# VH-VL binders against p93756r25to151: the designs that were tried, part 35

Target 1, 127 residues: p93756r25to151
Amino acid sequence: EIQLGSKLVVGENTLWVSNNGDFALGFFNPPGLLNRFSIGIWFNSNSIPYDQRKVVWVAGAGVVVSDNSSYFELTRNGELVLFDSLLGVPVWNSKTNRFSVSSALLRDDGNLVLLKDREEIVWQSFG
Key: E = the ipSAE of ESMFold2; O = the ipSAE of OpenDDE; V2 = 0.75 times the mean of E and O plus 0.25 times the DockQ between their complexes.

## First folded at step 23 (VH-VL; framework fv_lumrotatug)

Design J4 (at its last look DockQ between E and O 0.45; V2 from the best seeds 0.00; counts 0 for: pae O 6.4 > 2)
Fold by ESMFold2, look of step 23:
Structure J4 (fold): chain C 127 residues (1-127), chain A 122 residues (1-122), chain B 107 residues (1-107)
Amino acid sequence: as target 1 above (127 residues)
Amino acid sequence: QVQLQESGPGLVKPSETLSLTCTVSGGSISSYSIHWLRQPPGKGLEWIGVIYYSGDTDYNPSLKSRVTISKDTSKSQVSLKLSSVTAADTAVYYCARGPYEFLTGYRGFDYWGQGTLVTVSS
Amino acid sequence: EIVMTQSPPTLSLSPGERVTLSCRASQSVSDYLVWYQQKPGQAPRLLISGASTRATSIPARFSGSGSGTDYTLTISSLQPEDFAVYYCQQYNSWPLTFGQGTKVEIK
């Protein structure tokens, strides 16, 4: 599980990974954009080697941030926030600060979910 | 080790189409964008265009009306076509890619082909 | 299009000397700048990206500096293998553009 306060930062190349390793969430550079990044979920290599990455979800339908240490955070208030550090503003959030989120989970089907009491899904990336 | 190699005819007649292939070995092209560049003998480098890991393309505006870049992912090959060539298109042609492009975006080219000279002459 | 201008065009030096190569952009490139080395008959070799970050296996005698429109590549003590042509390249905006090169040759 992804704990409150967890953060991914552009340039650190860290990922949130599903338990079986089949999906990863992280920053990627959308085609055609120099020095701009989106948060996405893609199929990840595991025990069956394949080299093709396929992005299955993008936060905010492709909203982007600069590479100036911009970040994606599960805040202590239970929101997913994509923050552009150059502009100094969030560019997307999950709007879940009143949902009593306790954690997040990238499921083995590629769905990112926010959980209340570690059990109840109160938000999900796939509708 | 990832290697890139350009191939194609070294001589092309004026007004015809220059066609080159970049073959990538020792790795996949699925997470990378492949660029084409050229360098006239004794001169500097010019960026021609890119095919992204998605299959989308962008071209240098100076060449856009004459250039097409395409790929065959199953063969790890990227093709360049430049139509209506003149002597000004004589150059060494390179294909290139950078590190970690899906994750980090463009940060320079650390993998280059050896280059292939294409001469446009009657 | 961002025009990159390098100076000097040619520099004749002896091994052991310190050299600085200049690269000027027609507008700010915000440190989105690459330096390459190219020897005769070879493809360019990546030296520096992000204006100042050395690529893997590049010796510490190579350093990049500058900001905005003005950038510099420094070789602190020229070695015999450093005689080559050096190019700067911006990646702030499409299309990617290169300087015309500075040739560093043995005196």
Scores: ipSAE 0.664, ipTM 0.858, lowest interface PAE 1.0, mean pLDDT 90
Fold by OpenDDE, look of step 23:
Structure J4 (fold): chain C 127 residues (1-127), chain A 122 residues (1-122), chain B 107 residues (1-107)
Amino acid sequence: as target 1 above (127 residues)
Amino acid sequence: QVQLQESGPGLVKPSETLSLTCTVSGGSISSYSIHWLRQPPGKGLEWIGVIYYSGDTDYNPSLKSRVTISKDTSKSQVSLKLSSVTAADTAVYYCARGPYEFLTGYRGFDYWGQGTLVTVSS
Amino acid sequence: EIVMTQSPPTLSLSPGERVTLSCRASQSVSDYLVWYQQKPGQAPRLLISGASTRATSIPARFSGSGSGTDYTLTISSLQPEDFAVYYCQQYNSWPLTFGQGTKVEIK
């Protein structure tokens, strides 16, 4: 379970991983772009090189941020926000501040869900 | 320790195809992005193209129509083909590893072959 | 493509001197800049990545600085083995592009 206030930062190489380890969420470098990063979910297999791993979801239809301490955060208000530190602006937002989000979970099927009262799905990446 | 070595004909006739092979040892080409570069005698460096872990490629737009990069993972080899060569294609050709990790991106060329001179002449 | 311009073309110095090499980009490369050293008959050697990070086993006398379009490679005290051609290269945008090089030669 992902707590409100949690964030991933470009360059730290940290991930949010499903309980069974089959899926990971984090920054990745899209092919054809130099040192630009997107946030996505991919099938997490150690037998497959990173750039060959199947990406199953990308935030904001592939919007990218720079390698300048940009971050992806589950805010205290219950929104997923991708922030470009170079531009100084959010470039993607789940727009879920009105749903009383209490936590997030990357499920074992690769679906990222935002939960109300730790049970009710109010937003999902596959929905 | 990763090592790269270029090989192929040192002489090519105009209008023919330049073919080179980069043999990688001490590491797997499935784990590295391999680039081709060239340097005309007494001049600077030009980037030709790259082949990623996945086998996808990107090329310099100035050469894209004439360049093909491929690889054989079973042989740990990356190939360069440059068609319709002219005297302007005379250069030392290098293959180089350019770490392009999923999470960190490109950080420069950290390992190079010794380079091989290819002369285009009739 | 982004055009990289180095200056000066040639620099004649003596061992022990401070070296300052300039690299200018036609547009901002956002610190995505590397420096290489190349000696005759050899492939280039990576010195600096990300504008200011020394590569593995690179002596502390080498340092990189700059931002936006203007970057500098500094050698605090030139050693005999440092006489070579130095190239800058950007990796902000495709295609990757190099400066024309600065030759550091013995005075």
Scores: ipSAE 0.020, ipTM 0.668, lowest interface PAE 6.4, mean pLDDT 90
ESMFold2 (binder alone), look of step 23: mean pLDDT 90; pTM 0.928

Design J5 (at its last fold request DockQ between E and O 0.67; V2 from the best seeds 0.59)
Fold by OpenDDE, look of step 23:
Structure J5 (fold): chain C 127 residues (1-127), chain A 122 residues (1-122), chain B 107 residues (1-107)
Amino acid sequence: as target 1 above (127 residues)
Amino acid sequence: QVQLQESGPGLVKPSETLSLTCTVSGGSISSYSIHWLRQPPGKGLEWIGVIYYSGSTDYNPSLKSRVTISKDTSKSQVSLKLSSVTAADTAVYYCARGPYEFLTGYKGFDYWGQGTLVTVSS
Amino acid sequence: EIVMTQSPPTLSLSPGERVTLSCRASQSVSSYLVWYQQKPGQAPRLLISGASTRATSIPARFSGSGSGTDYTLTISSLQPEDFAVYYCQQYNSWPLTFGQGTKVEIK
């Protein structure tokens, strides 16, 4: 379970991983974009090199950020925010501040969900 | 250990197509981005283009209209074709691995072929 | 394209001396800067990436620094095997571009 205030930062190679380990969420470098990064979910198999792992979801349908301490955060207000440090602005937002989000969970099927009261799904990546 | 080796004709006539092959061993071209570069005798380096692990390509705009890069994963080979050559295309041609790592991006060319000289002359 | 300019074109030195090579970009490359060493008849060898990170098996006497448009490669104490041509290359923007090189030769 992902707590409010949790953050992923470009360059730190930290990931949010599902309980069964089959899926991971983090920054990745799409081909052709040099050192620009997207935030997404991929099938996490140790038998497959990272470059060949299938990406199943990308925030903002391909929005990218620079490698200048940009980050992806589950805010205290319950929103997923992708922030571009070079531009100094958020470039993507789940717009879920009104849903009383209490936590997030990357499920074993690869679906990232935002939860109210740790049970009710109020937002999901596959939705 | 990853190894790259260029092969192809060392002599090409003007207006013809330059064709080279890069054979990659010790690693899979499905896992790496392979670039082509060239260096005229006594001069600096020029980037020609890249083929990514996904199979997509990017080219130097100065050469885009004449360049085609492709690959055969079954043979672990990457091909370069440069059409309508002139004397200005005389150079040592290199293929190189530019690890487009999934998490970290591009970090330079870490493995190179030995290079092959191609001379354009009638 | 981003134009990379190296200086000086040639540097004549003796073993043991400190070497400072300059690389300037026509616009900021945001530390996406690589240094290569090339000896006659050989392919370039990767020395530094990300402006300051040594590649695998590169001696500690090689170091890179800089930001924005200005970058430096330093060899703290020049060794006989270090006489070569050094190139910088940016990977901030397509197309990838190289400096014209600096030749470090023996005095």
Scores: ipSAE 0.432, ipTM 0.825, lowest interface PAE 1.0, mean pLDDT 93
Fold by ESMFold2, fold request of step 26:
Structure J5 (fold): chain C 127 residues (1-127), chain A 122 residues (1-122), chain B 107 residues (1-107)
Amino acid sequence: as target 1 above (127 residues)
Amino acid sequence: QVQLQESGPGLVKPSETLSLTCTVSGGSISSYSIHWLRQPPGKGLEWIGVIYYSGSTDYNPSLKSRVTISKDTSKSQVSLKLSSVTAADTAVYYCARGPYEFLTGYKGFDYWGQGTLVTVSS
Amino acid sequence: EIVMTQSPPTLSLSPGERVTLSCRASQSVSSYLVWYQQKPGQAPRLLISGASTRATSIPARFSGSGSGTDYTLTISSLQPEDFAVYYCQQYNSWPLTFGQGTKVEIK
């Protein structure tokens, strides 16, 4: 479970991982784009090396950020925000600041969900 | 340990197609982008193109009309074809790979094949 | 296409000397710059990425610096194994382009 204030930063190569390990959310470099990164969800099998990365969801349908400490954050206000630190602006936002989000979860089916009261789904990546 | 090795004919006639294979051992190619480069004898390096981990390709605009890069994941092989060759295409050809580009992006080539000289002559 | 120009073309030096190699880009490459070492009959060896970050297992005597259009590679105390050709390569924009090289040879 992903707590409010949790953050992923370009260059740190940290991931949010589903409980069974089958899915990961993190920054990746889209093919053909030098020094630019997107947030995506992909298959992340721990049992054997995965022979290809199949990205099943990308925040903002192809928006990218620089590699200058750009980040993806679940804010204290309950929003997912993709922020480009070079430009100094968010490039994508889940628009969930009014949803009373208490946490997020990357589910074992690869769906990233935002939860109210740690139970009710109020936003989802596949929606 | 990951190793790259180029193979193919060392002599190609003008106007014909240069064909090379990069074989990767000690790992899979599915998660990596494989690049081709060349170096004319005694000269500097030229980037030819790349096949990305996704299977899509990009080529140097100077060569794009004549270049095809493809892969066979089951054989851990990447091929280079360069059509309509001339003496100017005589070079040592390299395949190369960077770190895990999916997560880090391009950061230079830390794995190279040994290189193979291709001479274009009759 | 970004043109990379290296200087000088050749340096003749003795072991123990300090070496400074220059690489200039035709437009800013924003520190997206790689340095390679190449010995005769061998593939290039990655030294530096991001203008200043040493690759794995590269000795501390190698350092990179610079910004914008102007970059340098420094070898603080030249060792016998460092006699080679050095190339810079930009990765700011496609296509990837290399400088023509600087040969460092034994005096």
Scores: ipSAE 0.721, ipTM 0.873, lowest interface PAE 0.7, mean pLDDT 90
ESMFold2, look of step 23: ipSAE 0.665; ipTM 0.849
ESMFold2 (binder alone), look of step 23: mean pLDDT 89; pTM 0.923
ESMFold2, fold request of step 26: ipSAE 0.702, 0.718; ipTM 0.860, 0.871
ESMFold2 (binder alone), fold request of step 26: mean pLDDT 89, 90, 90; pTM 0.926, 0.926, 0.927
OpenDDE, fold request of step 26: ipSAE 0.280, 0.416, 0.383; ipTM 0.782, 0.822, 0.827

Design J6 (at its last look DockQ between E and O 0.61; V2 from the best seeds 0.00; counts 0 for: pae O 4.1 > 2)
Fold by OpenDDE, look of step 23:
Structure J6 (fold): chain C 127 residues (1-127), chain A 122 residues (1-122), chain B 107 residues (1-107)
Amino acid sequence: as target 1 above (127 residues)
Amino acid sequence: QVQLQESGPGLVKPSETLSLTCTVSGGSISSYSIHWLRQPPGKGLEWIGVIYYAGSTDYNPSLKSRVTISKDTSKSQVSLKLSSVTAADTAVYYCARGPYEFLTGYRGFDYWGQGTLVTVSS
Amino acid sequence: EIVMTQSPPTLSLSPGERVTLSCRASQSVSDYLVWYQQKPGQAPRLLISGASTRATSIPARFSGSGSGTDYTLTISSLQPEDFAVYYCQQYNSWPLTFGQGTKVEIK
């Protein structure tokens, strides 16, 4: 599970990975965009080069941020927030602060879910 | 060790199409972005375009209308076509690997072909 | 496009001297700046990436600095094998663009 306050930062190459290891969530460089990064979920197989790994979900339908310490956070309020440090503003938000989110989980089917009471799905990337 | 090598005719007539091939060994063109650049004799470098690992392309706007970059993964080859050439297209043409890493982005051209001179002349 | 301007066009020096090459961009390139070395009859060789990171196997005497629009390549002590043309290149925006080069030649 992903705890409230957890953060991914561009340039740190840290990932949130499903329990079975088949999916990963993190920043990636979209093809055709120079030094810009999106946050998304992809098939995580060591037999497939990163450049060929299929992205199955992207936050904000392709919103990009700079590499100047931009981050993706599960906030204490229970929201997923993509923050562009260069612009100094959030550029994407799951808008889930009213759902009493207690944690997040990248499921083995690649679905990122936000959970209430660590059990009830109140938001999901595939939804 | 990654190696790139350009090949093709060294002489092209005006108004014809310049065609070059970049053969990549020691690495997969499915894992890297391959760029084409050129350098007129005694002058600086100009970026022509790129073909990404996924097959999409981007071109220099100054050449976009005349340039086509493609690749054959089975042959580990990237092709450049430049149509309607003039004397201004005379240059040493390079293919180069741009580490367009999935997680880190572009970081410059770390491997280059030796370059091939193409002269446009009647 | 972003225009890259290098100075001086030519620099005549002796081995052992300190070398300072300048590169200016028409707009900020946000440290997305590369330096190359090119010798006659050869392809360019990557020296510095990200404005200040030496590429693999590049001697410590080469260093890059700068920010925004102004960048510098420094050779602390010029060696005989360092006489060449040096290019800067930005990768902040498409299309990728190069400076016109600085030739470092022997005095």
Scores: ipSAE 0.038, ipTM 0.667, lowest interface PAE 4.1, mean pLDDT 90
Fold by ESMFold2, look of step 23:
Order: sequence, then structure tokens, then C-alpha cells
Structure J6 (fold): chain C 127 residues (1-127), chain A 122 residues (1-122), chain B 107 residues (1-107)
Amino acid sequence: as target 1 above (127 residues)
Amino acid sequence: QVQLQESGPGLVKPSETLSLTCTVSGGSISSYSIHWLRQPPGKGLEWIGVIYYAGSTDYNPSLKSRVTISKDTSKSQVSLKLSSVTAADTAVYYCARGPYEFLTGYRGFDYWGQGTLVTVSS
Amino acid sequence: EIVMTQSPPTLSLSPGERVTLSCRASQSVSDYLVWYQQKPGQAPRLLISGASTRATSIPARFSGSGSGTDYTLTISSLQPEDFAVYYCQQYNSWPLTFGQGTKVEIK
């Protein structure tokens, strides 16, 4: 479970991983783009070669950030924010600051969900 | 332990298609983009193009009309075809990849094939 | 397309000397710059990426510096194995482009 204040930073190569390990959320370099990164969810099973792994969701329909320590954060206000550190601005957010988010979870079906009271889904990446 | 090796004919006649294969051993190609480059004898390097880990391609605009890069993941192979060759296409051809491109993006090529000389002459 | 220009074309030096190699880009490459070493009959060897980050197993005598359009590779105290051709290469934008090389040879 992903706590408020958790973040991923370009260049640190850290991932948020589902409980069974089958899905990961992290920065990746989209094909054709030099030095630019998106946040995505992909199949992370070691039984599936990477080039057969599909990115099943991308924040902001593929919005990108620079590699200058840009980050993806579940803020203490309960928003997912993708921040471009070179531009100094957020480039995407989940718009959930009014939803009383207590945590996030990358589920074993690959759905990233924001939870109220650790149980009620108030936002999700799919559907 | 990752190794790249180019293979293909060393002599190609003008107007024909140059065909080369890059075989990757000691590792998977699943997180890596594979690039082709060439170096005419005694000259510098020219980037030809790339096939990305997801299978799409980009080519140097100077060669785009004549070049095709493709892959066969089951054989861990990447192919280069360059059509309508002339003597100007005589070069050592290299395949290359970077350290870990899905997560880190391009940061130079730390793995190169040994290179294969292709001569275009009648 | 970004044109990379290296100078000098050739540099004759003895072991133990310091080498400074120049690489200029026709427009800013924002530190997206690689240095390679190439010996005769061999593929290029990655030395430095990101203008200043040494690749794995590259000794500390190699260092990169510069910004914008002007970049430098420095080799402190040349070793016998360092006599080679050195190429810079930008990755700021497609297509990837290389300088024409600087040959560092024994004086």
C-alpha cells in the first residue's frame, strides 16, 4: 500500500509494485523520445519478457516530463501529481484533493486506485 | 556476458539490397532498443536507425527511403535492410545497444557488435 | 540535425601527459553528450555519458565537462592504452550524430 507523501523520481529506478508482483508503476522512456519520461503501469511478471510486456495505462494519456529529477507523487492532499522539475510545474494530476484520499494501491489486476478510509475506491486508473 | 554479433554477406552488388542480422546472446532484447550504425573505411560514424523495445522504428532521414529495421524476438535477432546500394554504402556496419533503455532511456551504447565490413562493388 | 565538430583532428603526445579534447555542437545539446574511444579494428567503447558521467569500468583519469554547445574530454596522465581515436556524440535530438573524431597518437 502506497502512503500519502510517497513519490517516484526519474533516475532513481524505483517502482510501485502490486502485491503479487505482476504489475509495476514507474517511469519509462516512451519509444521515439529522447530524455523524456512518462508514468505508466505495465505487466511486471518475470515470466513475461519485457518486449511482450504492455504498458496498460499512462498518466495523462502519455504526457512526459524531463529527466531533471522530475517526480510522481501521491501528495499529502491525496492527489497523484506528475511534476516536471525542469519546467517547475505539474503536467498532470488526478484532481482528487477533495476526495479524502488516505492511500493508494496498485491492485493485482493492474488497476491503480486511490482509497478513502483505506477501503473505498474514489479514483481509479481503469474504467 | 551480453554479446552482439553482426552477420551477413560481405559483398553486395550495386542496386541490390544489403541485408544484415544482429544476434544478441547472453541476454534478452526485451528492455532494449537496438541501433544500427556504420563507419566508412577511415571515416567517422553514422547512425542508421533504431528498433525500439516495443517494436517501432526510427531512421536517419538521410537513409529513411532505403532502410528497414525489423526484429524476431524469438530468435533474439534484429535485421537491417538497405536497398539500392551504391559504392557510398561501403562501410563497417555495427549493431549496438545501451545499458537499460526501458527505464533509463538512451545513455550511449555500452554494447557493440564487432562490426562487419560490407563492400559494394560490381 | 546537430553537427558535432571536434578539435584538434590529431594530437601527438607522450605517456604521462594531460590531454584536452574539444567537441562543439551547432546548437545546445544540454549535456546529452557521449564520449567514445575507438582503437583500430575495434568497435567504439563508451567512456562518458551525460557529458560527465563515467561508464562502468572507466578509470578516473577520464573526465568530461562542458555545457551548452562546448564540451571537453580530459585524460589526466595518458597511459599507453589511451592512444586511440575519440568521438563525441550528441543525444539531445534525433538523429544521433557524431563528431569526426580526434586521433590521439604517440609523439
Scores: ipSAE 0.573, ipTM 0.845, lowest interface PAE 1.6, mean pLDDT 90
ESMFold2 (binder alone), look of step 23: mean pLDDT 90; pTM 0.926

## First folded at step 25 (VH-VL; framework fv_lumrotatug)

Design K1 (at its last read DockQ between E and O 0.75; V2 from the best seeds 0.64)
Fold by ESMFold2, last read:
Structure K1 (fold): chain C 127 residues (1-127), chain A 122 residues (1-122), chain B 107 residues (1-107)
Amino acid sequence: as target 1 above (127 residues)
Amino acid sequence: QVQLQESGPGLVKPSETLSLTCTVSGGSISSYSIHWLRQPPGKGLEWIGVIYYSGSTDYNPSLKSRVTISKDTSKSQVSLKLSSVTAADTAVYYCARGPYEFLTGYRGFDYWGQGTLVTVSS
Amino acid sequence: EIVMTQSPPTLSLSPGERVTLSCRASQSVSSYLVWYQQKPGQAPRLLISGASTRATSIPARFSGSGSGTDYTLTISSLQPEDFAVYYCQQYNNWPLTFGQGTKVEIK
C-alpha cells in the first residue's frame, strides 16, 4: 500500500509493485524519445522478457517529463502528480484533492486505485 | 557474458543490397534496443539506426530511404539491410547495445560487436 | 542534426602529462554526451556518459565536465595504454552524432 507522500523520481530506479509482484508502476523511456520518461504500469513477471511485458496504462495518455529529477508523487492532499523538474510545472494530476484520499494501491490486476478510508475506491487508472 | 557478433558478406557489388546479421549471445535481445553504426576506413562513426526493445525502428535521415533493421527474437538476431549501395557505403559495420533502455533510457553503448568490413566494389 | 566538433585533431604528449580534450556541439546538448576511446583494430570503448559519469571499470584518471555546448574529457596522468582516438557523441537529439575524433599519440 502506497502512503501519502510517496514519491518516485527519474533515475532512482524505484518502482511501486503489486502485492503478488505481477505489476509494476514506474518511470519508463518510451521508444524513440531521448531522455524523456513517462509513468506507466506494466506486467512485471520475472519469467517474461520486457518486450513481452505490455504497458497497460500511461499517466496523461503518454505525457513525458525530463530526466532532471522529475517525479511522480502521491501528495499529502491525495493527488497523484507527475512533475517535470526542468520545466518546473506539473504535466498531469489525478484531480483528486477533494476526494479524501488516504492511500493508493497497485492491485494485482494492474489497476492503480486511490482509496478513501483505505477501502473505498475514489479514483482508478482503468476507466 | 553478453557478446555481439556481426556476420555477412564482406564484398558487395554496387547497386546491390548489403545484408548483415548481429547475433547476440549470453543474453536475450527481447529487453534491449540494438543499434547499427558504421565507420569508413580511417574515418569517424556514423549512426545508422536502431530497433527498439518494442520492435519499432528509427533510422538516420541520411540513410532512411535505403535502410531496414529487423529482428528475430527466437534466434537472438538483428538484421541490417542497406539497398542500392555505392563505394561510399564501404565501412566497418558495428552492432551495439547500451544498458536497459526501458528503465534508464539511452546512455551510450557499452557492448559492441568486433565489427565487420564491407567493401563495395565492382 | 547536431554537429559535434572536437579539438585538437591530434595531440602529441608524453606519459604522465595531463591531457584535456575538447568537444563542442552546434547547439546545447544539455549534458547528454558520451565519450568513447578507440584503439586501432578495436570497437569503441565507453568511457563517460551524461558528460561526467564514468562507465563501469573506467579508471578514475578519466573525468568529464562541461555543459551546454562545451564539453571536456580530462586524463589526469596519461598512461601508455591511453594512446588512442577519442570520440564524443551527443544523445540530446536524433540522429545520434559523433565528433570526428581526437588522436592522442606518444610524443
Scores: ipSAE 0.684, ipTM 0.859, lowest interface PAE 0.9, mean pLDDT 90
Fold by OpenDDE, fold request of step 26:
Structure K1 (fold): chain C 127 residues (1-127), chain A 122 residues (1-122), chain B 107 residues (1-107)
Amino acid sequence: as target 1 above (127 residues)
Amino acid sequence: QVQLQESGPGLVKPSETLSLTCTVSGGSISSYSIHWLRQPPGKGLEWIGVIYYSGSTDYNPSLKSRVTISKDTSKSQVSLKLSSVTAADTAVYYCARGPYEFLTGYRGFDYWGQGTLVTVSS
Amino acid sequence: EIVMTQSPPTLSLSPGERVTLSCRASQSVSSYLVWYQQKPGQAPRLLISGASTRATSIPARFSGSGSGTDYTLTISSLQPEDFAVYYCQQYNNWPLTFGQGTKVEIK
């Protein structure tokens, strides 16, 4: 379970991983871009070559941030925010501040969900 | 440890196609982007192109019309083809990789083949 | 393409001396710059990435600095094994481009 205030930062190479380990969420460098990163969810198995690790979700349908300590955060207000530190602005937001989000969870099926009262799904990446 | 090794004919006739193979060991070519570069004798380096871990490619615009890069994952090999060669294509050809490009992006070429000299001559 | 210009073309020095190599880009490369060392008959070796980050196993005497269009590779105390050609390369824009190199030779 992902707590409010949790953050992934470009360059730190940290991931949010599903409980069964089958899926990972984090920054990745889309092919063809030298210094830009997206937030995505992909199949997470060392037995699967990277060219076969299908990205099943990308925040903002391909929004990218600079390699300048940009970050992806589950804010304390319950929003997922992708922030470009070079531009100094958020470039993507789940717009879930009114849903009383208490936590997030990358499910074993690869679906990232935002939860109310740790149980009710109020937002999901697959939806 | 990752190792790269170029192989192919060292002599190519003008107007023919230069063909080289990069064999990668100690790692999977499906996990890394493999680049081709060249260096004419006594000169600097020129980037030719790349095949990403995803299988897509990008080429130097100066060579794009003549260059094809492909890979055979089953053989752990990346191929370079350069058509319509001239004496200007005489160079040491290198294959190289950038580390963990999927997660960290390009950060320079950390592993190189030893290079192979290709001479274009009649 | 971005043109990379290195200076000086050749530098003759003695072991123990401080080395300063310059690399200038025709436009800003936003610190997306690497330095390589190349010895005769060998492939280039990555020294510095991101303008200032030493690659794995690179001695502390090597350091990189700079921003925008101007970058510097410094060797605090030149060792006998450091005589080689040094190249800078930008990766801010496609295509990747290299400087013409600076040869550091023994005086």
Scores: ipSAE 0.581, ipTM 0.861, lowest interface PAE 0.8, mean pLDDT 93
ESMFold2, look of step 25: ipSAE 0.599; ipTM 0.842
ESMFold2 (binder alone), look of step 25: mean pLDDT 90; pTM 0.927
OpenDDE, look of step 25: ipSAE 0.111; ipTM 0.747
ESMFold2, fold request of step 26: ipSAE 0.668, 0.683, 0.659; ipTM 0.846, 0.864, 0.850
ESMFold2 (binder alone), fold request of step 26: mean pLDDT 90, 90, 90; pTM 0.928, 0.930, 0.926
OpenDDE, fold request of step 26: ipSAE 0.379, 0.451; ipTM 0.806, 0.825
ESMFold2, last read: ipSAE 0.681, 0.643; ipTM 0.865, 0.851
ESMFold2 (binder alone), last read: mean pLDDT 89, 90, 90; pTM 0.925, 0.929, 0.928
OpenDDE, last read: ipSAE 0.266, 0.526, 0.353; ipTM 0.781, 0.855, 0.806

